# VHH binders against Late secretory pathway protein AVL9 homolog (AVL9): the designs that were tried, part 5

Target 1, 145 residues: Late secretory pathway protein AVL9 homolog (AVL9), of Homo sapiens (Human) (q8nbf6r17to161)
Amino acid sequence: LHIVVVGFHHKKGCQVEFSYPPLIPGDGHDSHTLPEEWKYLPFLALPDGAHNYQEDTVFFHLPPRNGNGATVFGISCYRQIEAKALKVRQADITRETVQKSVCVLSKLPLYGLLQAKLQLITHAYFEEKDFSQISILKELYEHMN
Below, E stands for the ipSAE of ESMFold2; O stands for the ipSAE of OpenDDE; V2 stands for 0.75 times the mean of E and O plus 0.25 times the DockQ between their complexes.

## First folded at step 1 (VHH)

Design o10 (framework vhh_4orz_3)
Fold by ESMFold2-Fast, scan of step 1:
Order: structure tokens, then C-alpha cells, then sequence
Structure o10 (fold): chain B 145 residues (1-145), chain A 122 residues (1-122)
């Protein structure tokens, strides 16, 4: 089980900005590094056409790490916000809008009931207008266990 | 369906100029930022230039002051004017919509266009 934040950077493309617990043991929560098997995760979590929507949800699958084990299931809730509305703006935000997905990765299938919860948490995360405020993301993890 | 068709590539001598065009269809062009990327022989795809829906432009350091990106929303076209070309600019040039990776990262292959070849001789 992981909670992951994926953002879009105009020069670097889609990348992981946060994970809890870290996707690679020993890395920081803000590490951009991915397991080789999950290199497509950022693209899958931030869907094509997302710029047309203020909010959307997508489901995806990732292969098991090391080729052994079960398929990993993902749910991503995408949202965007006007960059000027942010209380804390990162120096490298160069677009008029900030696009991010909040994702849940699980080795067990996640049912539709969890989609509503993820959407609420994503809304709360954006309502902070300060993406360093990660307490709500940790709360999501605790509820899913 | 989203379609991007590049044109304008060719062979030029160092110091020369080329203008690339990208014709877009299948989406509301004026709502999206557009970008140019390139892939040199044996290298990864690299971001070159972008233009936002509002007309903001940005360029990779290697091409700044030599390349100019522009758009024509009435014609659904984005263009790249390339001046003072160098052999190091030899690459296949791709047109991309803003949600395609501007730089080839993390194994994404979603660039939306087939590309146009630019070759700069010594």
C-alpha cells in the first residue's frame, strides 16, 4: 500500500513528487526515483486529456516487482488549480495551472467505495493551497491500512 | 482522435535555417500548450521548446536565442523557426501536446507525432 502524488513539470514531464511510505525503502518521501518495473506509473496516474478537466479519476495496473507476486492495483484522482491561487508556490512552477494526481497503490483490488474517499482527500489536499501539507495524505493511508 | 503531423524538415548546412510546422487535429487546440522535442541518433528524446495556450514561451538552453516557437490558433498549427543551425541539432523533431512528456523520462513513448528529420551538415 502506498499513497503517491504525481505532478506534471513542463520540462521533466510527469513525475512522482511524494510517496508514503516511500516506494523505494530508504529513500525520502520526496524522491522521484521509481522501481524499474513501475517506470510508467507517472504517465498512468496523470491521464491524457487531463488538462480538459478540473478533476477526474482513473484506474490502472502495475506489474509485480521482480516478476514475482501479484498485480498492483492503482487508483488516481487528478485535479488542477490556478498557480496564482497557491499560498505557497514552488519556484519551478512555470505553467498557469498546477496539475497533480493523488494515487493509491495496493496489492489487493480496491473497490469503488474507496474512490469517493480518494476524491475527498484530493480535494482537501488542493484546498490547503500548499502542497507541502501532507497530513491529509497520511490520514488516507491510515484509513486504508 | 488526437493527431499531430510534423513537416518542414530537411538537409541544411551549418549556419542555415529551417522552419518546422505541426498541424494538429482532434482536440481544442487553443486550450493546450504545445511543445517541440527532438531525438538525436543514439540519444534519448529531449525537450526543445514550448508555447502555452496564453502565448508564454520557453526554450532549452542549447537552443535559446536560435529557435523561436509560435502558434496560429485559427489554423491549429504550431511552428518552430530554427536559425544558426549546428551539426548537434541533427535529430528527428516531434510535436507534442502539453500532457505528453516534453523530455523522454520514465519510459513514456507518447509523443503523438511521427516526427520530421532535420540533418545539419558540417
Amino acid sequence: as target 1 above (145 residues)
Amino acid sequence: EVQLVESGGGLVQAGGSLRLFCAASGFTFSNYAMAWLRQAPGKRREWVALISSGGYTDYADSVKDRFTISRDNAKNTVSLQMNSLKPEDTAIYFCARDQTLYEYTWGSEDYWGQGTQVTVSS
Scores: ipSAE 0.000, ipTM 0.107, lowest interface PAE 17.5, mean pLDDT 72

Design o11 (framework vhh_4orz_3)
Fold by ESMFold2-Fast, scan of step 1:
Structure o11 (fold): chain B 145 residues (1-145), chain A 126 residues (1-126)
Amino acid sequence: as target 1 above (145 residues)
Amino acid sequence: EVQLVESGGGLVQAGGSLRLFCAASGFTFSSYAMAWLRQAPGKRREWVALITSGGSTDYADSVKDRFTISRDNAKNTVSLQMNSLKPEDTAIYFCAAEDSWYYGLFDTSPEEYDYWGQGTQVTVSS
């Protein structure tokens, strides 16, 4: 299992902002570098048109990293929040809304209870109104195991 | 007081190399993402390279595979190794810092960084 946060970057579009455990062993948790086989992960997790919804869930799949493994299953719950509603702001941001997705990647198909758990995690993350609370994502991930 | 001080700029021939340094003080360097931006004569400031607090890097397409950004948290420095320089790399290069703690990684325009250095001139002759 991995928890992954995807957000929108003004220059590159959708990008991975956080992963736990890291998607590439030895990388930092805030690395946006992806395995080559998973280069489309950000687009799949936070697809075009997601900005039309306050919240939604999407299912996707990724190829095996080493070529001879099993399909990796993904579930993404994305939300948006008005930038003005954020509890903490360090910069004067012109954008009206911030959109992010919280994803779970698993070797097993993710259905039912894991979808409900991911929605809860996503709600908790946005309820902080402070996306720097990375430790809460890590703590919530540990409870999924 | 927050300060970012660039050094290492100069005049170099096309195909040559330069290494820029940025010395930071007055904030918790290790928790900030660091970036290099440049401004050529008569043009808007553009982003060149970024290194996050966790050490991941990103580059503008025009400099990818030629430039390398790195940081030394023990010395509060960020550096930019510039190889295979081209005349179009001529610009004033700025060091900038962003507290990424509320958005994860950078999600801002070139004008919106929290802290800026004064810049260092790089001139690449043909």
Scores: ipSAE 0.000, ipTM 0.121, lowest interface PAE 15.1, mean pLDDT 73

Design o2 (framework vhh_4orz_3)
Fold by ESMFold2-Fast, scan of step 1:
Structure o2 (fold): chain B 145 residues (1-145), chain A 124 residues (1-124)
Amino acid sequence: as target 1 above (145 residues)
Amino acid sequence: EVQLVESGGGLVQAGGSLRLFCAASGFTVSSNYMAWLRQAPGKRREWVALISSGGSTDYADSVKDRFTISRDNAKNTVSLQMNSLKPEDTAIYFCARETYEFGSGWYDSNFDYWGQGTQVTVSS
């Protein structure tokens, strides 16, 4: 089980900004590096044409990391917010809107329970208007385990 | 059936105080972002204050430290306490519900339901 935040940068594209626990053992939770098997995770987590949507929920699958494991199920809750509304603006934000997805990766497809909880946590995460406030994301992880 | 009804507006002298109320029906204010916006004569509506479903508050720079937004869950109301009023605060004040999908509350399109407004006039 992992909680993952995927952000969209207008020049860099989609990338992982946060994961808890880290997706690669030994990496920091703010690492952008992905397992080779999961290199497409950022693109799967953001809705196609995300810049045209305020909010959306996406379901996706990831292959086994070790080649012999089970399929991993992903649920992503996408949201965007006006940069002007942020209490703390990240230095690299040059756009008027900030787009992010909060994802849960699980070996079990608990869609109903995970989707409802994820939507609440995503709302609360954006509500802080300060994306460095990650305690609520850790709380989501603790609740799901 | 979803309705927002504002009250508490009126005429007040500069430096005075007013408290606005927003009575909601057809939904629960504690489950939504709720905001106050205002529109001065000849101007576009501007966002003033916001209270999240979690109870966090935010304010426009022009009203920071003077206005306080709060919620009464038992009465299903949102209020705006306005202190140290200035002539520049003269406007029609609207209570609005922000849809979850729109986020921050900075723009009119972020709100799916509006009240009819209550007039606030601050005399010099």
Scores: ipSAE 0.000, ipTM 0.098, lowest interface PAE 17.5, mean pLDDT 74

Design o3 (framework vhh_4orz_3)
Fold by ESMFold2-Fast, scan of step 1:
Structure o3 (fold): chain B 145 residues (1-145), chain A 124 residues (1-124)
Amino acid sequence: as target 1 above (145 residues)
Amino acid sequence: EVQLVESGGGLVQAGGSLRLFCAASGSIFSIYAMAWLRQAPGKRREWVALITSGGSTDYADSVKDRFTISRDNAKNTVSLQMNSLKPEDTAIYFCAAEVTYEIRSGGEYRYDYWGQGTQVTVSS
């Protein structure tokens, strides 16, 4: 089980900005490094054309890590916010709007109740207008345990 | 500079098989990974499968156990073997190449280089 935040970087494209617990054991929560098997996770969670929507939800699948285990199920709620509405801006934000997704990765199939909870948490995360405030994301993880 | 050319598309009956080819030319030694993506009429582009320069493969859940991606280094060709085809597999299939993950740019792009696409139609 992981909570993952994916954002868009103007030079690097879609990338993981946060994970809880970290996707690679031993890495920091803000590591951009992905398991080789999951290198396309950012694009699955924040797909091409996401900029055309204020918000949306997408389901995806990831292969098992190291060829051992079951398919991993992903659900991503992505959203946009005006950059000018942010209380704290990253130095490298060059666009008028900021796009991010909040994802849940689980070994169990995801269903509507979890989707509804994820959507609410994603809204709360954006309402902070400061994406360094990750306590709401940790709350989501605790809810799922 | 890299160029990609797809071939092998066509019409096939449900339950049938089809093999797509992607020929890569140019600076092929710079390619980290090659992939197949598809776009059905009126829908978004969907990632299907990839193969890295080291031979590691990965598949979308909707096609795993039915599709196999492979590389022929002698011909500089990546192929996608599609078995047990379903009408829902009908799409334009695109070949794409990634030069490096760390310097990939654009939130609208998954890959650095793209082919023009080849049509696959599966009739019921």
Scores: ipSAE 0.000, ipTM 0.080, lowest interface PAE 19.3, mean pLDDT 73

Design o4 (framework vhh_4orz_3)
Fold by ESMFold2-Fast, scan of step 1:
Structure o4 (fold): chain B 145 residues (1-145), chain A 124 residues (1-124)
Amino acid sequence: as target 1 above (145 residues)
Amino acid sequence: EVQLVESGGGLVQAGGSLRLFCAASGFTFSDYAMAWLRQAPGKRREWVALIDSGGSTDYADSVKDRFTISRDNAKNTVSLQMNSLKPEDTAIYFCAVGDSPEWLEYLSGQYDYWGQGTQVTVSS
C-alpha cells in the first residue's frame, strides 16, 4: 500500500512528487524515480483531460512489479487550486493554477469508505494551501493500512 | 536539476528544411518520452511531435509526413527534422518531457521553465 502525490514539475511534466512509504525501497519520500513497470503511473493518476476539471476521482491499475505477481490497484483524486491562494508558495510554483493528484496504490481494490476518505484527505491537503504539509497524507496511510 | 536547451532554428524559404536539437541534462534521459511543441505569434502553444522511451513516435496532423522526431540516448539529445516547411510553421519551438499530446499542450500553460526555445521563420 502506498500513498502517492502526482503533480506538475518544471520541464519534467507530470511526475511523482511524494510517496509514503517510498515506491522504491531505500529512496527518499520525495524521489521521482519509478519502477520501470510503473513508468506510466503519473499519467494514469493525472490523465489527459484532467485539466478540464476542478476535481475528479479515477480508478486504474498497474502491472505487477514481478511478472507473475498480483495486479496493483490505484485510485486517484485530483484537484486544482489557484497559486495565489497558497499560504506558502513552493519554489517551483510559477503559474496561475496548480493541479495535483493524491493516490492510493494497493494489492486490493478499494471502494466505498476508503474512496470517501481519500477524497476528504485530498480536500484537506489543498485546504492547507501549503503542499509541504504531508502529515495529513500519512494519516491517510494509517487509516488504510 | 532538469535542463533542456533548444537549438537549430533559423530563417528558411517555403519548401526548405531545418533540423532542431534539444540537449537534455539533469534526469535519466533514456527513461522519458520527449516532445516538441511550438508557439506561433498571437497563438497558443501546440504539440508537434513525440517520441517515447522505446522510440515510438507520434505527430500532430499539421506536420505528419513532413517532420521526423528522433532521439540519441548516448548523447541525451532529441532532434526534429523539418521538411517541406510552410509559412504556417513559423513559431518558437520548445523541447519538453512528456508522453501525451493533450498533457503537453496543457502543461505548456503551466511552465515558466521551458527556456527560450528556438525561433523558426519560414518566408513565403
Scores: ipSAE 0.000, ipTM 0.130, lowest interface PAE 15.4, mean pLDDT 73

Design o5 (framework vhh_4orz_3; at its last look DockQ between E and O 0.77; V2 from the best seeds 0.00; counts 0 for: pae E 21.5 > 2)
Fold by OpenDDE, look of step 2:
Structure o5 (fold): chain B 145 residues (1-145), chain A 123 residues (1-123)
Amino acid sequence: as target 1 above (145 residues)
Amino acid sequence: EVQLVESGGGLVQAGGSLRLFCAASGFTFSSYDMAWLRQAPGKRREWVALITSGGSTDYADSVKDRFTISRDNAKNTVSLQMNSLKPEDTAIYFCAREYSSGWYEPLDYFDYWGQGTQVTVSS
């Protein structure tokens, strides 16, 4: 189980900004590094057309990690907010809107069970107006764990 | 607040020994599996050793039979005895708490680690 935040960077495109636990063992939670088999995770979580919608939820699959043969199921709830509405603006924010996704990665296809919860948490995450506030994401993980 | 503080690092000649210590606080230490990780310059951080809450141990192949991990639940400490050190063992060593959700294999993920302690092994 992972909680992952994917953000859109104006130069780099979609990238992982946060993962809990870290996607790569030994890496920090803020690492952008992805396993090779999950290199498309950001694009799956935050599709190109996502900017056309205020919010939505998408579902995707990832290949197994560590050769265990188990498919990973992903749920992504993405939203966008005006940059000026943020209490804390990161230096790399150059766009008028900030788009991010909160994702749950699971070996179990618990889509129905997780979707409502993920939407609630994603809303709460955005309502902080400060994306450095990640405690709610950690709590999400703990609750699901 | 979860806190892990490593100590015991230093400079040692090849073939020598060091003992690293980690002091843990801010959580129920006895309930968690603990690990040592290391990161050499320009390399990715790697798993070195694990000790479960029950006292079982596991080691990376590169350090097996040379390193010994142990824990003292009464003192909330985990230790790493490193013998027969090699230049390849040069790295920053981190004490880490393993967080297993039961959804993934053990040793996949760690949620907390300290600032690390430098270990340098000279030829």
Scores: ipSAE 0.009, ipTM 0.221, lowest interface PAE 11.4, mean pLDDT 88
Fold by ESMFold2, look of step 2:
Structure o5 (fold): chain B 145 residues (1-145), chain A 123 residues (1-123)
Amino acid sequence: as target 1 above (145 residues)
Amino acid sequence: EVQLVESGGGLVQAGGSLRLFCAASGFTFSSYDMAWLRQAPGKRREWVALITSGGSTDYADSVKDRFTISRDNAKNTVSLQMNSLKPEDTAIYFCAREYSSGWYEPLDYFDYWGQGTQVTVSS
């Protein structure tokens, strides 16, 4: 269904930072807006206990959109890195850690295969050290669907 | 790079007709479902019409029997014939490419759209 990036904002808390395709038809891929049925997605994908781990995988469910359909299955691969490791402006910005998860939303419960691929792509996404580089996430969506 | 360029908008009297065109480039046009969306001032963008790669069409209830979507795979174009226009049809119209895994409703998810063309229907 979607590739979603959830991150932690120091004032707003957990929020969707990227979606492909957009979660709301007509929104941009960088929209923070959530469907009402999926208002808890950021907390499911990046739960409160995640900060205790450098990386983890979380499985969750969402209700179907518009009330007609099967449960939506989610797989989230969480990772954090020190903010000073980022390529962009690394020398002049000091932050403790950056926490993000990359999620796949699917109608099918293909968790094992999706988990392995998601972990590889999440690792590659963080290794870019520039979170604006979203082409690898778009490629993941095209290969998985 | 994917490009969608809309044209054919303008000012028209109620009851009149317009034909919108969308020129597509940068992708294998014949393999994709295409759609028209619209956004009236102060409102959310809504879908208007869809045409699948196989030629099947669907329309929003508000435009059925007045609007006709078509495609020309040889010219990489999508067209929207709009007849019996009403002031309520006033909006910016966007040509959109649908990206689908086959798992979600195509009308919910579009990965590219153009800059839009303004249609204004006066009474």
Scores: ipSAE 0.000, ipTM 0.085, lowest interface PAE 21.5, mean pLDDT 69
Fold by ESMFold2-Fast, scan of step 1:
Structure o5 (fold): chain B 145 residues (1-145), chain A 123 residues (1-123)
Amino acid sequence: as target 1 above (145 residues)
Amino acid sequence: EVQLVESGGGLVQAGGSLRLFCAASGFTFSSYDMAWLRQAPGKRREWVALITSGGSTDYADSVKDRFTISRDNAKNTVSLQMNSLKPEDTAIYFCAREYSSGWYEPLDYFDYWGQGTQVTVSS
């Protein structure tokens, strides 16, 4: 089980901006590095045509990693927000709109209350208007046990 | 029809300056983010500078503090002022209009490109 934030940057493309616990043991939570098996995670987590959407939910699959033959299930809640609405704007946010997905990766299919909780936390994350507030994302992980 | 036409390229010695211009037509220029990208001989295209519809700017690390992007909405132009030019800046420079249709890779962010203008920095 991981919580992952995927964002789009005009300079860098779509990338993982945060993960908890880290996707690669020993890396920081803000590492952009992905396991080779999961190199397509950012592309799968963001809906095609995202520029036309205010919010959306996407389901996807990832292949198993070393020592595990089971498919990994993903659910992503996408949102966008005007940069002007942010309480704290990062120096490298140059566009008028910020686009991000909050994802849950699990060895079990994601349905029902988990989807509802992810949607609620994604809304709360954006309502903070400060994307450095990761305590909400850590809270989601803790509530999943 | 959407059209982007670059000008201002040329040959300059290391340490010199050039100013590139891009004339845009066929769309509401003031509503779009605009960018400059370049392609050096034998290499892939790379992003150089971006200016948003609101006037915010961003630069590639390799050109930061040397290049300045600006726009004139009344004339439908975007410009790139290049100072302290280095031989490594030798490339064809392209003007591009932003549109986030694919956005998987940085270059998928742009839907229209000009034909480019050659910049050669000697020595």
Scores: ipSAE 0.012, ipTM 0.283, lowest interface PAE 8.6, mean pLDDT 78
ESMFold2 (binder alone), look of step 2: mean pLDDT 81; pTM 0.812

Design o6 (framework vhh_4orz_3)
Fold by ESMFold2-Fast, scan of step 1:
Structure o6 (fold): chain B 145 residues (1-145), chain A 124 residues (1-124)
Amino acid sequence: as target 1 above (145 residues)
Amino acid sequence: EVQLVESGGGLVQAGGSLRLFCAASGFTFDYYAMAWLRQAPGKRREWVALISSGGSTDYADSVKDRFTISRDNAKNTVSLQMNSLKPEDTAIYFCAAHYDFWSGYYDEGAFDIWGQGTQVTVSS
């Protein structure tokens, strides 16, 4: 189980901004580096056309990280917020809105309950209006485990 | 060729002061917003201070009134004067540059050019 935050950068596109625990053992929580097998994770979590919605939830799959592993299941809740509503300033010259996804990666296909919890997590994260406040993501992860 | 090089980090006692410098080369410095961001062990990188190409400054609430950012376009440098340092200020400090002028979205993902970082340790 991992909690992952994916954001959109106007020049770089979709990228992982945060993970807990880190997706690559030994990396920092803010590492943008992905396992080769999961290189498409940002695009699956924050798909093309997501900018047309205020919020939505998508389900996706990732391949196993070793040849003997099982499929990893992903669920992503993404939302938009107007940049002007943020307490912490963000310098993105091409966007009036900030779009981010909060994802959960699991070895089990956990629908229903996980989707409800993830929606609450995502709403709480956006309600902070300060995306550097990651303590809520860690706290919620500990209670979900 | 395009690079930012930080200096001025070190160990300081709580209540003390440090001045960080960032030397820029390989790009048109005058048209870039310059920022300082920091990362403490086990924590996400966070924005600290910004100075626009026009000289306007902005600060994170946690450092407002204690830190001052300034730039010298003739020397292609940006500096951060840090006063009344607290143990919570302990972090690696990064210099970053963003071509597209300060507009309303400002976080680590917005910056195009990054320095290597300089360690600041504040003891109590």
Scores: ipSAE 0.000, ipTM 0.072, lowest interface PAE 19.9, mean pLDDT 73

Design o7 (framework vhh_4orz_3)
Fold by ESMFold2-Fast, scan of step 1:
Structure o7 (fold): chain B 145 residues (1-145), chain A 127 residues (1-127)
Amino acid sequence: as target 1 above (145 residues)
Amino acid sequence: EVQLVESGGGLVQAGGSLRLFCAASGFTFSSYAMAWLRQAPGKRREWVALIYSGGDTDYADSVKDRFTISRDNAKNTVSLQMNSLKPEDTAIYFCATSEIYVEYGPSGTRVTYFDYWGQGTQVTVSS
């Protein structure tokens, strides 16, 4: 089980900006590095064309990190906001519109109530207008684990 | 308060060079992107060059390969080296920074919001 934030960088494209717990043991929660098996996670969570919508939810699958493991289920709620509306900006924000997704990765399929909860958390995360406010993301993890 | 003071402008012959300077104060200079913009008579302001806090640079197509932006974090200074000047470069040049910094991605339109501007320095290039 992981909570993951995926964003779009103007030069690097879609990348993981936050994970809790870290996707790679020993990495920091702000590491952009992914397991080789999950290299497409950013694209799946924040797909091409997402910029045409204010918000949406997508479901996806990731392979197990080991060949003998179970499929990992993902749900992503993505949203966009005008950068000028942010209270706090990251140093490398150079987009007029900021897009981010909040994702949950689980070995168990995610269903209705969890989807609704993730959508609410994503709205609250954007309402802070400060993407460094990660306490709500950690609370989501604690409630699901 | 944020203060930006430009200097180095003047009259120069076509093909010549000028170096503009901007002295910044009132904010943590090393953490902010710095830009140069210009406004020619009767025209809208246009972005010319940008240097990110990390040192990466971007240039407008009209000045690419002729202008070079640089910064000195120890002195809170950003500079613009202008080579091979053309009459079309005649404008008031402004140093700028923003508390809110935005632009579209690599394939899209560049929209930059600069909240803080200097008073400008005049550059005149004789034909």
Scores: ipSAE 0.000, ipTM 0.104, lowest interface PAE 17.3, mean pLDDT 72

Design o8 (framework vhh_4orz_3)
Fold by ESMFold2-Fast, scan of step 1:
Structure o8 (fold): chain B 145 residues (1-145), chain A 123 residues (1-123)
Amino acid sequence: as target 1 above (145 residues)
Amino acid sequence: EVQLVESGGGLVQAGGSLRLFCAASGLTFSSYAMAWLRQAPGKRREWVALISTGGSTDYADSVKDRFTISRDNAKNTVSLQMNSLKPEDTAIYFCAADFPYDSLGYEWNPDYWGQGTQVTVSS
């Protein structure tokens, strides 16, 4: 079970910006590096067409890592905000809006209450207008375990 | 509680090398991206180099291929190897720690940063 944030980088495209616990245990929370089996995770959590929506929720699955045969289930809530509204912003960003996904990866498909809570947390995360404020994401993880 | 302390600055002739160090305390170092910024007299502060928790690096065009950033999570340190120094590299160099944010610019506001270390390159 992991909490993952996926965003769009102007030069690199969709990438993982945060994970808790880290997707690769030796890496830190802000690593973009993914297990080979999960290389498409950013595109599943924040697909190309997502920028056309104010917010939405998408479900996906990932192949098992390490060959252990267990399917990994994902739920992603994504939202956008005008770049001008951010407290911290890169000056050379050419996009009018910034879009991020908050995602949960689990061995079991966790819906219902989790979906509602994830949507609420995603809203709160954007309300900070500073995506480095990840304490609420850590709280989500602790509540689920 | 959180503190970043830079060292290794000094005076060097053009074409020379210096290695800067930054020791971090009071934070979970492995969870933070580390960066070096600099500010020359009369100019705005600019970023120089960035290293993620996983070791991915990025550099400003002005220092690319001359500077190398690295980190040692066991010692809670980040370092900047500066080669082929130019008079234009003269500045106060600051160490910064930032939690999962890799966007850079004037509005970039790292979570923590130190007091700086002076680097002077003579012609």
Scores: ipSAE 0.000, ipTM 0.118, lowest interface PAE 16.0, mean pLDDT 74

Design o9 (framework vhh_4orz_3)
Fold by ESMFold2-Fast, scan of step 1:
Structure o9 (fold): chain B 145 residues (1-145), chain A 124 residues (1-124)
Amino acid sequence: as target 1 above (145 residues)
Amino acid sequence: EVQLVESGGGLVQAGGSLRLFCAASGFTFSSYEMAWLRQAPGKRREWVALIYSGGSTDYADSVKDRFTISRDNAKNTVSLQMNSLKPEDTAIYFCAKVSDYWGEYFEDSHYDYWGQGTQVTVSS
């Protein structure tokens, strides 16, 4: 199990902004690098045209990593917020809206209970209006174990 | 770059106690699960205890009421308090960092970095 935040960067496109635990051994939780097998994760979690939606939930699959043989199940809760509504505006935010997906990657397809919980956590994360507040994402991970 | 250094092992009589420490460096310690595993002579490595980043813990049935794993994120350390030690607890104890690989925590492949181990010997 991983918690992943995917966002849109005006110059870089869609990318992973946060993962917990990190997706690459030894990297920080704010690393943008992905396992080669999962290079399409940002495209699956933040689909093209998402800027037209206030929020949405997307289900997807990732191939097994490094021959472990297990399909990885993903669920993504997308939201957008006006940049002007943020309490803390990061220096690199130049767009009028900020778009992010909060995702759970699991080897089990636990959509029912997990979907409801992820939806609530995503709303709480955006309600902080400060995306550096990651404690609630870590709480989500702990509560799923 | 990643280093895990154990300390606190030694010789103790049955019924005694030891506290093991693991000093971690080279990664974002607070973001990872940490574990203790042990290997007795001639046997496979066995998982002993695991601590999640938020402080929740899991234990092997053989140690549940005797061992306590804890972490100090400010010092980048994980420790294992071992009470009521038995001769069967004699093993080399390893501190391990949980990988981002999909594996069971009972399996070696679940861990990507290991310390060199510290010997614990419990005399009968």
Scores: ipSAE 0.000, ipTM 0.099, lowest interface PAE 18.9, mean pLDDT 77

